# Ledger of designs, part 33: VHH binders against Ribonuclease 3 (rnc)

Target 1, 276 residues: Ribonuclease 3 (rnc), of Chlorobium luteolum (q3b6l3)
Amino acid sequence: MEPLWHKLSALPFFSSRPEKWEGSGAPPSLTAFIRSLFKGKALSLELYATALTHRSMVHDTTAPEITRSNQRLEFLGDSVLGLIISEYLYRRFPEGTEGELSSYRAKIVNGKSLAGFARNLDLGIHLIIGESADQQRIRTSTSTLADAFEALTGAIYLDRGLDAVREFIEEQIIDSPAFEAMVSTENNHKSRLIEHTQSHQLPPPVYTVLSEEGAEHEKTFTIEVSCNGRRLGRGTALRKKDAEQLAAEEAMGALERALTGDVAEDTPAPEETGRG
Below, E stands for the ipSAE of ESMFold2; O stands for the ipSAE of OpenDDE; V2 stands for 0.75 times the mean of E and O plus 0.25 times the DockQ between their complexes.

## First folded at step 19 (VHH; framework vhh_7b2m_4)

Design bb5 (from aa6 with S30D; at its last look DockQ between E and O 0.40; V2 from the best seeds 0.00; counts 0 for: pae E 3.0 > 2)
Fold by ESMFold2, look of step 19:
Structure bb5 (fold): chain B 276 residues (1-276), chain A 118 residues (1-118)
Amino acid sequence: as target 1 above (276 residues)
Amino acid sequence: EVQLVESGGGLVQAGGSLRLSCAASGFTFDDYAVGWYRQAPGKQRVVVASIYSGGRTKYPDSVKGRFTISRDNAKNTVYLQMNSLKPEDTAVYYCAREIWSGRFYDHWGQGTQVTVSS
């Protein structure tokens, strides 16, 4: 039984339109939006409606049944998001120092970044905002959007638990086009290559020492990186770790050229299976 | 103690089908992603299917359209339906408990052999 749900369903933003929204024209209903987050799974719509309810709705005379905004969910969601991002960074960068991990987390979970992720979801059009409030200004506000993203995270946690939060964060943050820039130090191309293989469900990169040249205390190392049997890059340096980073840098450049349609120069011809 | 027990492997003709099962115990199954991995001799273990607790699935291109992962949370069981099997699908198949579906895993079972003959 959902007594608040029946009252909330009468509000304009809960008007049901089952069709998926494609960007131009009328946006999808809030119900359709929430259902799209979980690919048709049943939803506790009251929690998600609360997560999208701006504080301007509290004591609004046009909707006296709404007594709570998303502020408490934002409070919870901030902690949940921090936990989940920290867990990801800890596992993704096993040799990362605490300082490096903290720096990555700060770039991901700051207000500007969260507002960007909220915009990618079109969260602004789904916000429930008091009638007398400045609708356009609030719907586009960086702080409003960031708070809503956190509140949505809190709602997912309460409704579905941590694995559902990981799923949501993967789709919205980890797989986003801007993510690599957020977790890149200028020379951490090994981490970028690992992320590429994980996001494409490929085996992790393999680094092989091709040669070691020079006297014992001035050796140079040449290292090649391969993934799924394909040789992607090569680097030479005085330290193995530095040579690995250079190999990964070349590999990422080759992958970027393939994505833009350029022929990858150091990619070997694929091993054709069953060629006639 | 976390346990993952695979079953359903065996010998099958090329073009045939097999359904693998993975029985999970010792943890709250509904809170975790799970996946299927395989390892052929001399090759690295690779993911072939992964599924979040809420049902979202992920597949590499090499098996997309042929393999289907599913889960029954009431039975703590993960399934892999493998259709249109090819000799190159021959491997030991492992069920794994995952953190961040298809990216990190912390436990897997002993595996079940799948052999596809020509």
Scores: ipSAE 0.342, ipTM 0.761, lowest interface PAE 3.0, mean pLDDT 81
Fold by OpenDDE, look of step 19:
Structure bb5 (fold): chain B 276 residues (1-276), chain A 118 residues (1-118)
Amino acid sequence: as target 1 above (276 residues)
Amino acid sequence: EVQLVESGGGLVQAGGSLRLSCAASGFTFDDYAVGWYRQAPGKQRVVVASIYSGGRTKYPDSVKGRFTISRDNAKNTVYLQMNSLKPEDTAVYYCAREIWSGRFYDHWGQGTQVTVSS
């Protein structure tokens, strides 16, 4: 059987540039694009072409030889992406709870986010789409772009293995400003504090429960966080984990202020003039 | 058992060159990134070069243009070519198996001493 790539390369639409390129330059050819992803190393061009083949190509009258789309690769890529992101989060946040890690993963590995990453790669212009299909709609579709990104990830895994996937995901997701925003949000102050202490060659922060107050169903936890014997922050919440996060948040604020030189002068509490 | 064995360290004058080697065994070498790290006395261990399984390389600015990391998968070996060496390059150099090149590691060699004299 003739390799899929040879069949695809013979199709006129592989040579056609999308009419509406919004980029500053002409879009690269599909082959050039695929090669650019891997800096010219040995690539299974057929596999990557398949990853970029939309389902509309299947049974297209203009390309009857195309019998496979990117759906199988998407399936595999979804699992691979989940694994790789989970691995990264697990290592990146050693103090992260299962719930936190899952939350981060969900923010990263979803249709909208993946489509965003796909757009950054301009995957839309490289999609192989049936001639009878709505080209513009499909190229810009969130679901289509997300699927393509997954399929591409699957293709990389099959062709080059997990380390290559890590490389790809590092470049496309981890190093993106969007990623930092996804993991820096409201509830990861503990992780931030750890990172801060590590970066400044400080010992890890220590959390201490100062008090547990209230009935069993309404317990309030007060937690203090310290580093190198110095109190950095305190938090109070109904859940211990939440209290820790609040403590860490305060600590980070204090550390940031210390770095900026804005030492909040501890205004001494007014001496209660004891009325004799 | 995963093993990494560094070699090629020694004494060199400023401006000189050294080539370090890291021989790997006990794992599928082609599936992993490998990095070179160094630790000077009283300082933290820091990355000096990393290479993905596919050959992509990363360098910090401190060594960029002077150091070159490469790998030979057939020999399960990673190399660090160090040119234009400076006294500040004096350290124990370590090879590491990496999970996420330059970010995470799981195995280290014993290290090789590099001393650059003025």
Scores: ipSAE 0.533, ipTM 0.836, lowest interface PAE 0.9, mean pLDDT 84
ESMFold2 (binder alone), look of step 19: mean pLDDT 82; pTM 0.824

Design bb6 (from aa6 with A33S; at its last look DockQ between E and O 0.45; V2 from the best seeds 0.00; counts 0 for: pae E 4.9 > 2)
Fold by ESMFold2, look of step 19:
Structure bb6 (fold): chain B 276 residues (1-276), chain A 118 residues (1-118)
Amino acid sequence: as target 1 above (276 residues)
Amino acid sequence: EVQLVESGGGLVQAGGSLRLSCAASGFTFSDYSVGWYRQAPGKQRVVVASIYSGGRTKYPDSVKGRFTISRDNAKNTVYLQMNSLKPEDTAVYYCAREIWSGRFYDHWGQGTQVTVSS
């Protein structure tokens, strides 16, 4: 059976060529797109063609030889993308709680966000969609674009490995203005801590700078928050205000755990019973 | 066992050049981004050059135009050509296997001293 790329070259959508198509090979539109993603050649254009193949192509009567869409690559790519984003967040925010890291990841890898990144790549115009399907609706669909972005990630992984995925994700997600906004949200834990101390008739929290390390323009701040003479939390960040929020966050977490009466980690978890 | 062994450091006059080499072993070198980092006395270790597995390079502004990183995947070796050296380039230089190019690393060598006088 012929490679997928050769079968795709016979389809109407895929037949747009420069007037001087030279020899055998991938059509210029797909080749040009892949070249724009990498400063070199892809090792297997078949993977990228598959990543761009919408499920409407499977068993399309005009292309019966196309038996796979991007669904399996999406499955793989979802895991790869999750791993890569989680790895970045883990190292970027060493003091972040699991809940915070999960929240950041959810904001980044949800369908709406991924569709946005896919639109920045103009991914919709490169999709291979069944001839009888509603082309405009599918090419602009949030779910279709998100799925294709994940499938493309899976294809990059299979073609060039994890480092290439990191490079791709850095350019498309990490370095985007949208990313920093998603992970730089202020949760005003300082306000929550003040409210806690007031409601318990305690003195207001006191923040102390424990250290300032590095060159003036690369300085990091470590700040500790205490209340009534007891240390409650500590935070480290490039900005003093951010370090204070992190210290307050730790303090609120510790206070919340104390209020719930948490037990040792090696104790069996309590069961939830009844309905409310 | 992951190993990274730097060489090529030494004493040089301001304006001079040095070429650092790093021999890598114990991992699939071509799968990883690798980089050069430096640490001056009393300061944090910072990146001065990174190169992706695919060959794309990154440099901070402080060394752009003066430093060039390159890799030879067949020899499992990464190089740093340092030109127009300044006294502020004085540091221990480390070769590192990177998790994220220019951002995070998980293994580094013993380092090689570069001293730029005057």
Scores: ipSAE 0.190, ipTM 0.669, lowest interface PAE 4.9, mean pLDDT 80
Fold by OpenDDE, look of step 19:
Structure bb6 (fold): chain B 276 residues (1-276), chain A 118 residues (1-118)
Amino acid sequence: as target 1 above (276 residues)
Amino acid sequence: EVQLVESGGGLVQAGGSLRLSCAASGFTFSDYSVGWYRQAPGKQRVVVASIYSGGRTKYPDSVKGRFTISRDNAKNTVYLQMNSLKPEDTAVYYCAREIWSGRFYDHWGQGTQVTVSS
């Protein structure tokens, strides 16, 4: 059976450059792109081509020889990404709790984030898409881009192993400004609050749901956080977790102000106008 | 058992060159990144070069252009060519198996002493 790559290379769309290139200069060919990922070392071009093949190519009348899309590689890549990111987080944060690590992982390994990384790599322009399909929609689709990134990761794993995946993920995710923002303690107000309370030998903060309001599909949660019986903050959000973070954020703000001596002057209680 | 054995250290004059070798055993060498690290007296251990399984290399600015890391998978050996050596390069040099290149390691050699005289 002729290798998939040879079949794909013969297709006109492999040579076609997307009309809208937002990058500086002409977009690289698919082959050049694949080679660029690994600085020209021996690559299974077929495997990587498969990783970039959208499901719309399957049973495309213009390419009847294409029977496989990137879906299987996506499946594998999802697991590989989970492992590799977990490994990194585990090592990066030796004092991190299971909950914190899971939270970081969830921020990194999700459709939106992965699509973002895919866009940074300009992966959309390299997707192999059926001619009858909406090219522009598919190339810019969050789900499509995320899937392709996973599939690419899966392909790297199969071709070169875990070290190569680490190399790829280091470059595409770990070294990205987005990653630092995702794992920043500044964005985890709950964790910050815990650390603060611990450092001051205070009991752990307690979160209390004060109210749940609205229809089941639009519930609003109001949560209060307290430490040692003292209310520190309150937050309201559509999700309980978000409300907790907001509460913690307010708490941290209050604590920081207390440390800097900027005690917001307690607005004097309104003078009880004595009813004569 | 994972083993890393460094060799090639010694005394050299400023401006001179040395080539360090690290022989690896007890694991699939070709599947791992490997790195060279150094520790000067009273200082922290720092990375000086890393090489991925695929051959890509990383250097800190302090040694860029002077040091070259390479690997021979057939011999399970990693090399560090050090040129234009300076007194500040004096340290014990260690070879490490890396999990994340230049970030995390899980095994070290015993190290080899490099001394650069003025």
Scores: ipSAE 0.826, ipTM 0.941, lowest interface PAE 0.5, mean pLDDT 86
ESMFold2 (binder alone), look of step 19: mean pLDDT 83; pTM 0.836

## First folded at step 20 (VHH; framework vhh_7b2m_4)

Design cc0 (from bb3 with Y52S W100S R103S F104S; at its last look DockQ between E and O 0.02; V2 from the best seeds 0.00; counts 0 for: pae E 22.9 > 2, placed apart)
Fold by ESMFold2, look of step 20:
Structure cc0 (fold): chain B 276 residues (1-276), chain A 118 residues (1-118)
Amino acid sequence: as target 1 above (276 residues)
Amino acid sequence: EVQLVESGGGLVQAGGSLRLSCAASGFTFSDYAVGWYRQAPGKQRVVVASISSGGKTKYPDSVKGRFTISRDNAKNTVYLQMNSLKPEDTAVYYCAREISSGSSYDHWGQGTQVTVSS
């Protein structure tokens, strides 16, 4: 019997244009890509083709036989990924509080981080996207890439089991240089700012609530940080501690610009909005 | 169309040096962060150097002090100076236009092979 994967493999996957992949030839075959992900060979290529199938294919008139996208695999993969990362953090940080472990996990398994890991795999060039859809926008979308990474995780789990997917996540996330930055205090901007003031023998940073907006139980906090009498940063968030981190992040950016004379990188602001 | 073309790879003895170059075209080079990534056999592609549009550099600990990224916006070119090379540095090296500095990219070149013999 001919599995769905044989039908999908006959589609002009690599003939899609435009796409973001700029290599010197056709994109690597899906089969070769899947073989690079774990030891041994895949038992069901259909799972992986589904994991890489964007929802736009479900309504694509050029492939009416495709009735499922990666959404169900993403649902499963989210849980599998959470389990594996939680298990690792539990063992790695035996003195960590539940709050600290939860914070680390949130940094690792968020859309931005997962999209970054997906980009390191060049996952976007392997996506199966409907012909009438905007190929460039979808292949580079943070949410699309994050969903595909989770769906791929789910596919590996179903095809090869928990040990195989654990090894995949270890290689792709835990062993990456970016992982250490996410679980260390070096990226805690409040801590970086304190270190700065201590190393320059300055008074510690001072955080001041500038405003609280919204309903009593849904307030948004705007917090300003000052150092040595100078206002250096502001942050707005639903929680004071998050607003303080955002303020410290802006302050560290301002200090780095002053030391180097460079223009600041245009890092997108966190999603929060004033009432102005 | 966005293009990135790497050059300068090759075979080198451990302890040696190589300088990689990447010629960029099809976009406003000075507006983008760019980086060097490498992919060793059987491993994922990982960043080894990034440089912001303003010239701020970032390196993982594995290459810090040995690798130096630089850019020349007038020539639309980014460079990677690799010193004190180790066999573990053997990989295909890619130049990439980054979406977020040191974390992700939307375009990469064809890659250049660097092989470090012991």
Scores: ipSAE 0.000, ipTM 0.108, lowest interface PAE 22.9, mean pLDDT 76
Fold by OpenDDE, look of step 20:
Formats: sequence, structure tokens, C-alpha cells
Structure cc0 (fold): chain B 276 residues (1-276), chain A 118 residues (1-118)
Amino acid sequence: as target 1 above (276 residues)
Amino acid sequence: EVQLVESGGGLVQAGGSLRLSCAASGFTFSDYAVGWYRQAPGKQRVVVASISSGGKTKYPDSVKGRFTISRDNAKNTVYLQMNSLKPEDTAVYYCAREISSGSSYDHWGQGTQVTVSS
């Protein structure tokens, strides 16, 4: 069977460049692009070509020889990407709760974020798309780009193994400015609250366990956070740390509202004038 | 069998330089990240440099600007150039094969002693 790569290279649209690509410089050929990803160490160009093949090619009448798209690689890549990101987060945040880690992962491994990373690689211009399809729409589509990034990750895994994927993800995701923003202390509400109190020359926030309820294996903790004797927030969770984060989150929300002037006037509870 | 053999350690004066080498065998060297670690007496083993399979390097702040890790895949060797050495750099230095740059490892060398004399 003729390798997929040879079939793809024979397609007239293989060299087609979108006219309005805002990328800096002339996009390299697909082959050059693939080689550039691995400093010439790509073992299987076919895998990478498949990773960049949009589903529209499978039913394209102009390319009946194309029977596979990037969907299977996407499937695999999704799993591999999840593992690598999870592993990284686990190590980077040793004090992170499961909830925090999951939150970070969700911010990183989603269609919008992955499409962003794909755009940084200019994957759009390298996509192999059916002639009958809307080329420009597909090349710029968030879903298409995200899928391509996942598929590319899958291809790297099959071709070069997990270590190569780690390196790829480190370069493309972890070292990106976008990543830092995603994992920034904004999600650590406790840290944010400390910073806030420090910046305003306030005493550090104090966390108090208000209640511990339930059986030993299913304890629910309610925690309150206060600053300078003022209650700022409350949180309830199965773990103390999670409850603290929730309390801090509420506190930060309240503080932010106070800064924006939308201070819902906590109407002081009417002093029950004890009719003596 | 995976083997890592360190060399180049010794006694050096403060402000001096030393170059360590680690010869790797028993695996496809070019496919793995490798790192240098050190362990001082009574202290934990800590990373001092890491280099990915693609050549990306990482350093802790304690050695940034002074240490440089490099690799020669043709020779299956990783190097650690250490400049501006300090007494605090005194330790046994280890080479390791890494599964993740600067974090996970699965094989260690025997180590080489580096002593920096004030």
C-alpha cells in the first residue's frame, strides 16, 4: 500500500497557503514543518500527515485514496495530553488539592486553550482539508485546531514515545505565557487573599473551623476566614484545605466587590430594641 | 543494562572551574532527558541541571549563570560545566536518566566527588 504521505503529497491543495495568514513569514512546507518539530528526527512522516488530515478528506471526491483522518490520533492524543499535564501539575503543585489540580487541568486541556496552542504553532496552514470543504473556516476553527493539536500529540507519542511528548508539551504549553496565566495564583484563593491583605497592610487572614460533621470517612468541614476580626468568607468541603479555598474565594469576591463600589450595603441587622 | 558513569570530579579552589562528564550506555541516549544532581553531606539530593532530549535546559537559581549542562548524542555523553565554584557547591555529583526534565528519574550513576576549597 502506498504510504499515506505519498498520497497526500500528490494532492493539489497540499501546497495551498491561505492568503490571509497573519503569521510572520512564509509557512514552511508540510514536510519542513514536520521535520522542524523534531529537529529532523521524525521517524514517520505518515503519522504526522495523518495528524494534520481533517475529516473532510475522507469523503473528498478529489482524493478517494484518503481513507483516514486525524480522529483516531486525536483520541489517543487526548489521553496522552491529559496524562502529561496531570503529571506536571501534580509535581508543580505539591500542596495542590485534587480540586485545584483538576481546575488547572480543565483550563489547560480544553478546546479553546488547545486551539490557542495550535495557533502558536501555525497548525492551521498545515491542515489537509477537502476541496469541497470551507477551507478558511476549517483552518481557523477552534475545534479543528484543538483536534489537530491533540492528534499531533498522539502522533508524537506513537513515533517517539512519551518522553518526546513531554518535551513537546513543555515547549508548546508549559513554557507559554498563556500557561502561566492559567496556573497563576488566581486560582489559589488563599494566596490571593494573603497578598491582598499584605498589600493593604492588614493582618493575615485567619481560618477557623466552625464545624466538623459526619462520619470519620465522610467528614464535612465548614471553615470561616476572617481578617482583622471581620468575617470575609465561609466554605464547606470534605477536606479542610478545600474548605479553606472556598472560604478564601468568597472573601476575595467580597473584597473585589468592595473595591468596585458595588458594595451591597450589608444592612446591619436591626438592633432588636428590647422593649423593655 | 542501563549504565551511567560520571567523571571529572576533584578538588578545586573557590572561583575555579570544573567539567563533569557522564557516559551513558545500555539505552538510546538521544531519546531521554538527562540531569545532574548533587548531594552534600547531611542534605537531600537536589537537581543542579537538566537537559531534555531536544536540548532544552533547566537550572535552579542556585547555579544559574555558573553551571551549564550540555549533551553530545553521538558520544552518549552529558556534560556539566561548572564555573565560579563556591564552597557550597561541595557535594557528590550524580548523573541521572530522566523521564521528565528536572523531576523524575529512573537510573543513577555512582557519583563523582566535587570539593571546593575556600
Scores: ipSAE 0.000, ipTM 0.209, lowest interface PAE 16.4, mean pLDDT 81
ESMFold2 (binder alone), look of step 20: mean pLDDT 82; pTM 0.821

Design cc1 (from k1 with R56K L99I; at its last look DockQ between E and O 0.29; V2 from the best seeds 0.00; counts 0 for: pae O 2.05 > 2)
Fold by ESMFold2, look of step 20:
Structure cc1 (fold): chain B 276 residues (1-276), chain A 119 residues (1-119)
Amino acid sequence: as target 1 above (276 residues)
Amino acid sequence: EVQLVESGGGLVQAGGSLRLSCAASGFTFSDYAVGWYRQAPGKQRVVVASIYSGGKTKYPDSVKGRFTISRDNAKNTVYLQMNSLKPEDTAVYYCAREIWSGRFYEDHWGQGTQVTVSS
């Protein structure tokens, strides 16, 4: 039997029927879309086409040679996506509780959110759907779009490995405008500072305990945060973690002033001592 | 064991160029992102370039347009082409394995390679 991709490329769905397409030109080809996911052409076009194949294609009388949909890739992709997002959250929020991390993950990897990311990629117009199926309903279905996003993730994993999945997820989810809202709480100033430094390729923030004051059971901690050699904020609290959050809050304010053109006073961080 | 060995440093006049190399061993190189870092005397180690295994790159504004990171997965090697060098670029340069390119590094530092840019 000839390779599945050659059989798929001959089917009418590559000439697509996007009933809601109102642009002045034809929508991009499936091949062009797949190649846009990573610089250069994908090595396994059949795998990606399968990831975009809805179950309505299985035993479709107009394409009897298609025997597999994206369901197995969705199964795999669900696990891969969960792993990758959990890994990111674990490293991004080193002081996050299990409950906080679980809450963030649930906001990111749910059907509504995944369908939104799928819409940002225009996955709906690239779905391979049975000829006699209800095209408009399926292409816009939240569950169909979420499944396709997961299946696509599974395909990327099989084709290019975990680092490629990280690259894809960074671009589509982590760097998206919606991401910070999903992981925001009133107490995430340290997390915002870390994201700021990462997005600007700056060194990570450094927190230094300046002082500890008070009785053994009533100690307060004063902590200063510096970034790229600049002292940016200071906080005092009963717990080191709380003092760090206060320092980070002030640091974010200083960085925001610098980014809006306000002149931030550059105060050098203390020089390193020769302690081994 | 995971090893990253830097080379190619030296003395160069301001405005000049250098190409650093990082030879990696002890892990599946093509599965990881890699970054170049530098540390000047008395300062913290900072990232100056990073690259995903598939080739996507990131740079801080301080070196963007002057530095170029690249990788050869067949040779397990990462390169840093540094152009238009300035005295402020004087530092020991290190490469490191990364998880999420430019965001999280692992503590597998080599000896580094000294870059000195004279006025």
Scores: ipSAE 0.446, ipTM 0.814, lowest interface PAE 2.0, mean pLDDT 82
Fold by OpenDDE, look of step 20:
Structure cc1 (fold): chain B 276 residues (1-276), chain A 119 residues (1-119)
Amino acid sequence: as target 1 above (276 residues)
Amino acid sequence: EVQLVESGGGLVQAGGSLRLSCAASGFTFSDYAVGWYRQAPGKQRVVVASIYSGGKTKYPDSVKGRFTISRDNAKNTVYLQMNSLKPEDTAVYYCAREIWSGRFYEDHWGQGTQVTVSS
């Protein structure tokens, strides 16, 4: 049986230049694109071609030899992507709650986001689409691009294993400009503070409970965060964890102001003019 | 047991060059990213170079253009070529096996090798 790759490479769409290639050069061939992803390592080209094969090809009368699309790889890739992103988030945010981690994952692993990453990789131009199908619509479709990204992830996993997927995801997702925005929740100030201190080669922040006030059912916690012996922030909340986040938030605000040179002028407290 | 053994450190003048080596054992070297880290006195340990299993490299801006990481999978060895060394590069240099290149590492460190750059 002639390998699927040879059959695919014989199809006219492999030679067709996407009309809207805004790049200064000719779009790379599918083979060149696949090779570019893995710096010369032996690749199953057939597997990757399958990952980029749209379902429209399976019913294309011009290519009856194509019986498989990227749907199975998409299925696998979804799971693999979920695992890898979850692992990353777990490590990246050691103080993150399950809910927070799940929220971040949901922001990263969804159709819109994945399509964005696919566009950054120019997956649209490399898709193998049936001739009878609306090629332009399919190439730009959010769902199609997301599916292709997942399928590609699945293909990488099968061909090279999880470490290769980590490399791919780090490059395509984690190092992307959009990623930080996705994980920047207004509410994970503790993690931000740790990162800030690490980046500046400072000791880790230390959280100290200053007071616990109120009845057992309505305890209010006041927590201070310090770094290198300097107080950076304070927070008060009904839960210790929330108080810590508030303290960290204040600390981050102070640090950011210090970096931007905007020394908040201590507006002197208005002198209570004692009306006599 | 996973082992990492660094070598090649020493005293060098500013502007000089040094090549570090790290010999790895106890795991499938070719399947892992590996990185070089350094720790100066009183400072945190920081990454200076990482290399993926596939051979892609990553550098912080502080050493970009001066340091080059490479690997020889047949020898289970990772190298750090350091050029145009500065006094600020003085530190103990460590090799690590990485899960996420330049981000997260396993607690498998060598003993480190001292690099001293004199002005």
Scores: ipSAE 0.199, ipTM 0.660, lowest interface PAE 2.0, mean pLDDT 82
ESMFold2 (binder alone), look of step 20: mean pLDDT 89; pTM 0.893

